# VHH binders against 5'-3' exonuclease (pol), part 1

Every score and structure here is a prediction.

Target 1, 302 residues: 5'-3' exonuclease (pol), of Buchnera aphidicola subsp. Baizongia pistaciae (q89ad1)
Amino acid sequence: MIIYKKNVNYLLIDGTSYLYRAYYAFLKFKNNFNKPCGAIYGMLNMLRSMLLKYPYSNIVVIFDSPQKTFRNELFIPYKKNRPKMPNDLKEQILPIHHIIKHIGIPIISIPHVEADDIIGTLATKLYKKKYFILISTNDKDLAQLVNIHIHVLIGTSNIVLDESKVKKKYGIIPKLIPDLLGLMGDNSDNIPGVPTVGKKTALILLKTFGSLENIYNNIEKIPKCLIKKAKTIYNNLHTYKKLAFLSQKLATIKTDINVNITTKKIKMLPPCTTEISNFFLHYKFYNWNKLLKQGLWLKNCK
Positions, changes and structure headers below are counted from each chain's first letter, unless a header gives other numbers; antibody chains are not in Kabat numbers.
F, E and O stand for the ipSAE by ESMFold2-Fast, ESMFold2 and OpenDDE, each averaged over both directions (binder to target, target to binder). V2 = 0.75 x the mean of E and O + 0.25 x the DockQ between their complexes.
Where letters were taken out, [cut] stands.
Atom coordinates printed by the task and the answers are left out, and those that the model quotes come from them; centres of patches stay.

## First folded at step 1 (VHH)

Design s01 (framework vhh_vobarilizumab_d1)
Fold by ESMFold2-Fast, scan of step 1:
Structure s01 (fold): chain B 302 residues (1-302), chain A 123 residues (1-123)
Amino acid sequence: as target 1 above (302 residues)
Amino acid sequence: EVQLVESGGGLVQPGGSLRLSCAASGFTFSSYAMAWYRQAPGKGRELVAGIYSGGSTSYADSVKGRFTISRDNAKNTLYLQMNSLRPEDTAVYYCARDEYYDSRGYSEYFDYWGQGTLVTVSS
């Protein structure tokens, strides 16, 4: 069931995902002093497209904390294979926060908490109040949050993932994505999984037994369900049981973090057009400044 | 329909060089970000280098300055030039395609993989 644009109460933006996409899209873009400003331009371009597509939604941008998370405490190698943020991007973060604030978009970042867990907690809290939430992200793991009130928009594209589309795309229902990753791992995040268990084998096991827990409750039946490599898979599941459950825990987005996030904190405010204009002139965004003065840059925003 | 075929692996001595190729077919190659991953014996798969549809590149710290990723959109081919090879570079190297059709930025998900090509760095 697709959610139409007019029915979206909250648009939760994966700000860190947007930052990297904007940075690489406009890598060579520079300001008056020959300093990089491509991430600033790209971020504004993406946010403006979302403001125009979802004019009646409360838009919220969520950013990662630079501090270690509970996952790093559980498993030190978690995400350590990822490159460090480029200095050219780091220099653009403060200006991006300032302009987002002046546009009237709420920003949330919590020390020691990943953006995914903030998004998961917010979306779950809002879902329980019967609001409809769209999560804009390029992170596949957020698909595990998808239900009848929570859908995922792939970045700034027109592709929206509901429950049926998640099942078609990933071969599993949203709530079992952590179980899938517990078995197969996720090498982009250094989540280990079970050796020799890939996506195909993991899907067969989950289709047969229903969950990671039920796979282990029925471990003796595994050789009868798998024609190829059944003995090797059985032996590795037995040997690496602790890694499977650790991997599932690392892949599970928290929806229960104890943070005082109220609906008032995530309400959009009127834009500060004077400050936005000053910002556009500083970065030579002259066409956007012209549209802003005509009331067209933020047309249909709250 | 989507196919990625790696080649160019082999045995090389420490300090040597090797060039990997990935022949892509079944999709509009120029519209996708592409990456090289590697998997050492007994270890998980590691991102080595990425190249975006616009040509921007990213490298793992372990290979930065030694490896160069490039693409030839006319030939639908991805390359990895590996210089100053070390024993710890020994791995099966995989070519991967970004999940999203028009990737203008970094994507954490690569959904189509090749068969891999073995690189052994040993004396």
Scores: ipSAE 0.000, ipTM 0.149, lowest interface PAE 16.4, mean pLDDT 80

Design s02 (framework vhh_gocatamig_d2)
Fold by ESMFold2-Fast, scan of step 1:
Structure s02 (fold): chain B 302 residues (1-302), chain A 123 residues (1-123)
Amino acid sequence: as target 1 above (302 residues)
Amino acid sequence: EVQLVESGGGLVQPGGSLTLSCAASGFTFSDYALAWYRQAPGKKRELVAGITSGGSTVYMDSVKGRFTISRDNAKNSVYLQMNSLRAEDTAVYYCAREDSYWGRSGYEDFDYWGQGTLVTVSS
């Protein structure tokens, strides 16, 4: 199945992923008050790219909540290793929200809920209504949501991950990605996994037994299926069983969050050209303003 | 062939300083973000510091103000200057090239890692 352009009903954008990518790509950009505006420019550049590439899709931007999530309550070290948002990026968030609204793109952020869980819940609800969903993100963890109607687009690239491509890239089917992370951990999120169990060992175990649960149901058979360091791995799996299941839980994206969202709330509105023009002039985006006046900035999204 | 080679590790006393270097080859260095990770014995690898192609930096909270990451595109090198070293900074330090999933994704998404350089902080 080909989900591309005319076939994509909803494009769910990982706004937090885009925000950091935009910030680091355009650090030298400044507004008319000599304040950094690189995240504003980069965010608009990426969103414009998506609007032009998917002109018939309902585009929705989802952002992380600044408040603690259920994962932080379950495991205090969760994501503690991630740097705090830079202050000059924080100053750009409100302008970014305002311009996205004027473009007509709905924004979703829910207190105490991670963007991943909002995306997972929305994609699952839309999938059950038989829509085709594309999730634009640089976050590998969202690949666990991939199925026949849900695909992942790597950022603003042309690389789309379906079930086959996820299996090729990660060595395992989407639904088992949380099990993989339960074993090997995820250093970027401070998900511990089982100490000394890496990706290669975790994949061997999952290909042999099928799931984290089945690995532990067949734990006595593990020394027979491993060629290297079998005794050490067996001992650590026994010792850190609770940590493995905690890590799996932390890595599992929720698809049952109460988002209180109807298709009407996630429908794009016509752009407010006057406010967009005023915004472009304020930040000295003169070339974009010329394209906007010619009807070419959003030429396929009128 | 893409390669990352770390150097500069060693034994240093608490409160001391050390500079790690990572020499890169086999790719257009200026186009990529680079990061320093560390792994203490029996622990998982953790991100210490990162630097983008544009020169923006990120740091782990416990090293912010003590460590400085920098790059020299002319020399295809990235550096980690470590000041006010503590016993808990003892680890093998790894240089890694950023891939398409960096920022939110796990370190395992990096295709290329250096061999590591050992830093021991003890009296």
Scores: ipSAE 0.000, ipTM 0.174, lowest interface PAE 14.1, mean pLDDT 80

Design s03 (framework vhh_6fv0_2)
Fold by ESMFold2-Fast, scan of step 1:
Structure s03 (fold): chain B 302 residues (1-302), chain A 126 residues (1-126)
Amino acid sequence: as target 1 above (302 residues)
Amino acid sequence: QVQLQESGGGLVQPGGSLRLSCAASGFTFSSYAMYWVRQAPEKGLEWVSTISGSGGSTYYKDSVKGRFTVSRDNAKNTLYLQMNSLKPEDAAQYYCAKDLGEYYKSGSYDEYFDYRGQGTQVTVSS
């Protein structure tokens, strides 16, 4: 089922994903004091695009916590291979939070909790109340949340992933994405998987046995499967069983975090135009300030 | 328990200077952005300045830019506001405020701060 723009009740924005994309897209932008402001500009440009495309949706921005998460406690190497946030980006975070608040968009960030788990929990709570949710992200892992009421929008593009499109793109249904990553790993997050088991082998095993648990319940049948190097795969599945289940757990988005988020906390509020104007003048966003004064910054027609 | 205690207010002539202090306890001070906000009689709460947890980023209300400087001493858990070239319109009760930390709700200043202190009075008269 396709969720049309007018039918989206909640647009959940992966704020951390937007932040990095905005930073790299506008890296050359400088303010009056020769300080980088590209992430500020880019973030506002992306959010304005979403506000214009989904004018009837409640938009919420979710950010990662800088603190250690439960995944880091389970597996110390988790995400240790990722570079530290650039200082030029760090300096732009506080102004970005400031302007988002004045636009009237709710922000959620919870200490020790990843944005993915907040998004997963919130989307699941809203889905159970029969709302339609669109998650805007470039993170493939969020595709595991996709169902009849939850769809993923690829960043700020026009590409929306429903269950059918997730299966076409990733080769597997949404709920089995953690099982796929349990087998093949994910180098970007330092999730190990099973040595020598790549995407192709993992997909064959999951299509044959249905789940990571059922693969291990039927492990003695693997040497007889029509997969390349079946005996080697069998030996490595036996040797690295604990690592496979750890990798699956690391890849699984939590949907049961106690966030105490009420509908009041995720409702948009009217924008504070005076503070938005002051912000635009400070960063020399003069064209946006002109549109704001005319009441046209969030309108595509007169 | 989060505690914030402001001090340094007083009576000053136009063009004068004051330095406000805010002593913080009950939380990891360096992990949170801090704010200065003010309220004049019969007026709403106005945001004045913001400083990041590290002190690396500072922001100001347009009317105080170039006159006020926010700073912090994370070793002493203390926030400061240096106020120069004070004007009659700066007269207000000044509060320091801790960022929500956990999550933010857009809108009023009360939704931006999980705690505010008792405040310190600034009077500007000649």
Scores: ipSAE 0.000, ipTM 0.204, lowest interface PAE 14.3, mean pLDDT 80

Design s04 (framework vhh_vobarilizumab_d1)
Fold by ESMFold2-Fast, scan of step 1:
Structure s04 (fold): chain B 302 residues (1-302), chain A 125 residues (1-125)
Amino acid sequence: as target 1 above (302 residues)
Amino acid sequence: EVQLVESGGGLVQPGGSLRLSCAASGFTVSSNYMAWYRQAPGKGRELVAGIYSGGSTSYADSVKGRFTISRDNAKNTLYLQMNSLRPEDTAVYYCARESDYEWLRGDYSDAFDIWGQGTLVTVSS
């Protein structure tokens, strides 16, 4: 939507999400030293797409830190099932940071803080100042941040999730996504949830009682609300109450972290054309260098 | 309507070969990123091999040079050719289609919206 695109003040990019997508999309790309450069190319291709699509937005890229977060302190198994970053990807991180900075895009990474919590905190602070924020991510958990001023763009696609679309897609309003995950868990992050409680059961309970807290305030009414396995589900909700609230806490994106970042620091700077050109020549991105010299690589971007 | 049906798993001796098949219905494999995952008892799912809509492929380091992912667009079927099998290759193997929506950070196993039921591969030792 043209009107929607003109109204986006800030585009917050889930840099880690983009990074892995870029890496797996371009595994066979190599530089002049026979080194992998697919993540570099893919990341730039996706960022260029966003710069062209949202030319008047302040674009900010947010990355995870390698350090353990408060969630790992609360629950040691949190994200332990995730594979380690490939070495081929690790060696592309510093060049990616370099080129993004030369393009004039701010990068944010905070030690011991997940990018989701940085995104949640920045989006919350910006909308309180009446800005409109678009979060570009493939991580469905960020849909919990969606409100009248914060929308989620699915990666680099044309699909934007507002509150209505989140409700249609997930069966629940954004604010209740942590409660949903508290019940059903999230295997990708080792968030345990309540044993035997899946998405269908969790949605029935949340639609009936409104929140995880209200489910437990009305726990005696559960057998009347569930058709199948009601006794097992009831017993497991009682037994695993602490695990349900821990799972909810692990799934909840922080919006209150100490981020001493002003709107001036997250404003785009003019691109360093000479450094971008040198970078493109180094990696043999000759077509992009040709477009850059013609003023077309970043055409219509401010 | 949309489903993936896997076949070809079984018991094989170390150094042996197996070909896994994944028949798709309700969508076209050539239009999607398709992948093979595996899960050993007590472990999470790991990506084994992937094939992009354009035909380029990717492999986990543990299987590179031994496994080959391919597709037959006319049969709408995905394959995994497994050669020089090792005891550590013992797992349930899953076929998956990439979700348009759900790439999770640092691990895209949950990005797939369609999964097969799995086929067991046992390498005896």
Scores: ipSAE 0.000, ipTM 0.117, lowest interface PAE 16.4, mean pLDDT 80

Design s05 (framework vhh_8h5u_2)
Fold by ESMFold2-Fast, scan of step 1:
Structure s05 (fold): chain B 302 residues (1-302), chain A 126 residues (1-126)
Amino acid sequence: as target 1 above (302 residues)
Amino acid sequence: EVQVVESGGGLVQPGGSLRLSCAASGFTFSDSSYAMGWYRQAPGNQHERVAIITSGGSTNYPDSVKGRFTISRDNAKNTGYLQMNSLKSEDTAVYYCAAEYDSSGYRYWEEGFDYWGQGTQVTVSS
């Protein structure tokens, strides 16, 4: 049975995913000084939605580091196809950190570490202590972390992915998602995969042999599989073996990074309503300030 | 406030038609590249996609509704639509409108969407 809302101990928010979504949703939103503030508004709107939906959860926001990560050292093209953060968005980051802190939400960002690896490590540590964790993200890669205590919420939607739903959606169990990406690649991150091996072929291989390692342990059996162009696929698996394992490694979220964070440090603090009010007045979020003063910005009267 | 709101659901006889509407507020489809989709959920089942329209106007449907359902979008009205024809009892479900920023530079869910409506009930019964 899926654990919902009041049973969620920790809600881990993919802050970088939220940040870009907020920025592009409100591109034309400007403040009194004719400066863009759409990411600020959108980020607050999404965080407010999560605070209202999960009032009993400890909410934590995790952000990417701008510094190079171990994946960039392993494979120089990793994520180089992504555009640089727009300057309009960069200018909003400090105000966003400021308001999140005043709301009482812990923020985690570690130099040279991707948000995915922080989320994976923190969720795994909390899971081992028998807490139930919900990860809010629009990033499909985080589905690989799903287990009996770790579920993924698609953004701010009502859709929660447990292990069964991940199997239905991807055709494979969560722990084999890196193996799937090792074979088929992922163009959004410049993960190369094996040439000519697409999702359908990769799923057949993984369902037949169980893992990327077992595919290569049984590579001589591939011409006997129910796969179109099995001979071509066999040749490419041989030729691009190193690329397949590199792609798997790049797609694998780390769950063992050095995150020296105690459960006490990731507990929410009481909101500083005076500073939140000052922030809302500065950005002319007058309706939110009215709700805040009435005690309704983070509460539903119903 | 960022939201999408569905309307047009109701009770209809088998073989009948319904048109669902999805009104967006707090963002605009024309100011950003948004994909829009319709999902449904019958009691005891998970959400399934019944239609998607990309920012460029390309549409996709599962075999169960292909030829019967048509998705469309009016960017000027900031509204999406689902025209449902030749309705069957198996189409009975809560229908949800969803909108997703169609950013080719970022890792977004292939069928996951950023903004979801509250749902509208469609019941196909004699």
Scores: ipSAE 0.000, ipTM 0.186, lowest interface PAE 13.5, mean pLDDT 79

Design s06 (framework vhh_6fv0_2)
Fold by ESMFold2-Fast, scan of step 1:
Structure s06 (fold): chain B 302 residues (1-302), chain A 126 residues (1-126)
Amino acid sequence: as target 1 above (302 residues)
Amino acid sequence: QVQLQESGGGLVQPGGSLRLSCAASGFTFSDYYMYWVRQAPEKGLEWVSTISSSGSTIYYKDSVKGRFTVSRDNAKNTLYLQMNSLKPEDAAQYYCARGEDYYGSKSYYDEGMDVRGQGTQVTVSS
């Protein structure tokens, strides 16, 4: 659409989110040596679709660091419940990074820093310079970054979340999503929250008091605000106050990492057609190589 | 003229200590993340440590954690690496690098390093 061409200055891609989706979509895809290459193919397919859909945007891919982060130092169990990265996927990561580089797309990965924090910091810096940013991710937690110039695209779909759509989907404004997770926790990341406080209760509390801090400033009023289980909820909020604030801190995406990422440094470079062709031949992506030689693989990219 | 100059390398026995320095000039040192990276014979370039512009955030390669300490003096435009309990596997050419900070990963040192020094050699003799 014409509207997308006019409005998006930067497309920040959650590379780790794309990697897992590509891997599971093409599990049985193998090269001439009977080695898996499904994540390579899927990643390129997804990136190609974004380059064609947003031809006027500067596209940047952000990846997680394999090293532990500050969140693991704050709370050792953080993300320890996640399954180990499959070896078949791990072996495809370096080829994926090399081909993305040859396409001319900037890649960002910082040791011990989660992709979410790099995305949050970069989007915030670009927003302060009055650019419009679209974040492509399947991770619901990045919705907390949404504001008037920062929107979230759900993966490679056509669904874009602005502030009103985040409020409709989550029942709360973007900036209060960490507070929501501080109360209800997040089992996928092993964020504990407050025992027995689920999403419904957390939303009632946040709509009534406005923030996690204000809930605790008004904690004595809770037995009067909620129906039925109010006394149990009050007791658990009181008992697990430290866990609530720890959970909020673990759920909060950093937007102030001290990185010198400038608009000049994240510019796309011209594609290296020779290296891309060699890559496609190596992995037997013959149809893409034919389109590449015809100048049609990225036909609408300028 | 942007320059990075490493010093402090040398020959040391296993278990010994060395302190590396990196003198920066020609840019506002306090605005940049700084890195220590190394390259050993038969191996590729390896990330060793990262320090934020303010010095408040520091990260280490797992194999050096507890033995190496990175620090910086923004008033003197100098980066340091204190290396204790040196092992034969620590023998390498050590480089000071200024990050472009859009390629901070150990996998992208060549793509993301804006400026690198000439390096200082660390030899661990057994």
Scores: ipSAE 0.000, ipTM 0.138, lowest interface PAE 15.2, mean pLDDT 79

Design s07 (framework vhh_7w1s_2)
Fold by ESMFold2-Fast, scan of step 1:
Structure s07 (fold): chain B 302 residues (1-302), chain A 122 residues (1-122)
Amino acid sequence: as target 1 above (302 residues)
Amino acid sequence: QLQLVESGGGLVQAGGSMRLSCAASGFTFSYAMGWHRQAPGKQRELVAKITSGSTAYDDSVKGRFTISRDNTKNTVYLQMNSLKVEDTAVYYCTTDEYSSSWRYDEEYFDYWGQGTQVTVSS
């Protein structure tokens, strides 16, 4: 089923994904005080694009917590290969939150909880109420949440992934993405997977047996199903079974965390034009301030 | 790390004036900042708040208290005039954290300073 722009009830924005993209896109952008403001500008540019493209949707921005999550407790190396947040970006966080709130967009961030788990839980709660949800992210892991009412928008692009497109892109249905990552790992997050098992082998196994659990229930059949390195793959699956299930658990987005998020908390509020104008003047976004005064900053008509 | 440090509390006679200061560190821009107070045996209440373009006050202090800020120093001030015995309380500098709120809301101020005692004698 196709979710058209006019039918999207909630647009959930992966704020951390947007934040880093904004920062690196405008790395050398500075204000009059010679302080970096590129992430501020980039975030506003991307959010404005989403507000204009989805004018009837409730837009919500979700951010990561800097504190340790349950995944870090399960596996100490989880995401430790990611670089520390640059100081130039840290200094822009509070201004970004301030302007987003003045625009009327709800912000959610929960200590010790990853944005992905907040998104997964919120999308699932809204799906159960029969709403249509679009998740804007560049993180492939959120494709596992895709179903008849939940679709993924690739960043701020025009590419929307439904169940059919996820299967075409990743070679498996959304629900099996954690199983795929359990086998092949994910080096970007330090998820180990099973040594020597890559994407092609993992897809063959999942297409043949259906799930990580069923692969292990049928482990003796593996040498007959694989053409290349069958004996080595069998031995490694057997040896690293615990690591495969740990990797699957690390890759699985939680949809049941206790987030005290009511529909009131995720409802957009009217923009505070005076506060937005003061913000634009402070950062010398004069062209945006001119559009704002004309009532055109959040309208696509000239 | 965001930190709020209050100063300027103490003893003052009824009808007097006092100025509270709050120095904020760990950020370069103030959003919604305020002053809360808690008197003995009472619930905490918002006294005054300031954003980029507006201020708001509790009815009990309107016309007597003024909130202001110096963005160059990251400092928020509360000027208290015509003080009354019922203004006696611990005063807290507060700010809204992005972790739990979507708009300025007094119930969702996540960062609180250590507090400074203001005692108004009759």
Scores: ipSAE 0.000, ipTM 0.139, lowest interface PAE 17.5, mean pLDDT 79

Design s08 (framework vhh_gocatamig_d2)
Fold by ESMFold2-Fast, scan of step 1:
Structure s08 (fold): chain B 302 residues (1-302), chain A 123 residues (1-123)
Amino acid sequence: as target 1 above (302 residues)
Amino acid sequence: EVQLVESGGGLVQPGGSLTLSCAASGFTFDDYALAWYRQAPGKKRELVAGIYSGGSTVYMDSVKGRFTISRDNAKNSVYLQMNSLRAEDTAVYYCARDSEWELKYSGDYFDYWGQGTLVTVSS
């Protein structure tokens, strides 16, 4: 099922993903006081694109918490390979929050909870109410949430991943992506997986046995499989069973987080045009201010 | 196989104009943002102008009002019209396509690059 623009009830934006993308795309952009404003501009440009493309959707921006999460408690190296937030980006966060709120877009951030777990929980709650949800992110891990009512949009592109496109892209159905990562790991998040088990081997095992649990329930059958280095793979699966299940748990997005978020809290509010105008003038976004005054910056494409 | 091929670079006098073209192949052009970057010797590659799939544009402050980025989806091409050129605009100009997937906290926004085209602004 194709989710058309008119059918999208909620557009959940991975705000942290957008923020870093905007920051690195516009590193050299400065305001009239020689202060960095590239992330502010890039973030607004991306959000404006989404407002214009999905005029009937309730747009919600979700941000990561800087505090340690349950995953860091389970596995200390989790995401420690990621660099600290640059100071130039950190200084732009408060202005970004202010302008998003003045546009009327709800912002969600929960201490000790990753944005992907908030997105997973919120999308699941909305799905159970039979809404259609589009998740805008550059994080491949969110593809595990894809079902008949939940689709992933790659950033601000036109590429929408439904169940069939996820299977084509990853070689596996969305619900088995954590199992895939449990086997092969994910170097971007320091998820270890099973040593010597790569994507090709992991896909063969999952296609043969169906799940990580069933692979281990049938582990004695692995040396009989038509995989390269089957004996080495068998030995490592046996030796690193605890790491496989830990990696699966680290890769699994939570959909049951205790979030006191009602549909009322995630409803868009009317934009405060005076505050948006003041913001645009402060950052010298004169063309956007001109469009705003003409009613064209946030114009519905009806 | 993703391919980006730049053309239109050359020697131009200060105050002159050049149009750079980028021909793209190997992907669904309409679905991707494209950008022009430049790199002068001994300096980091920097974003000059970008155009999103929907046509929205962004510019580096020093080129705003002088440069215009545009795209032609029917021709799978992106263009950079450069006016009022300055000596400081001298660089190799690269066409880039955004990545299919970007990891959380990634700094590598544009992963696919052309070979570059040299622009020299000199009297």
Scores: ipSAE 0.000, ipTM 0.222, lowest interface PAE 11.3, mean pLDDT 81

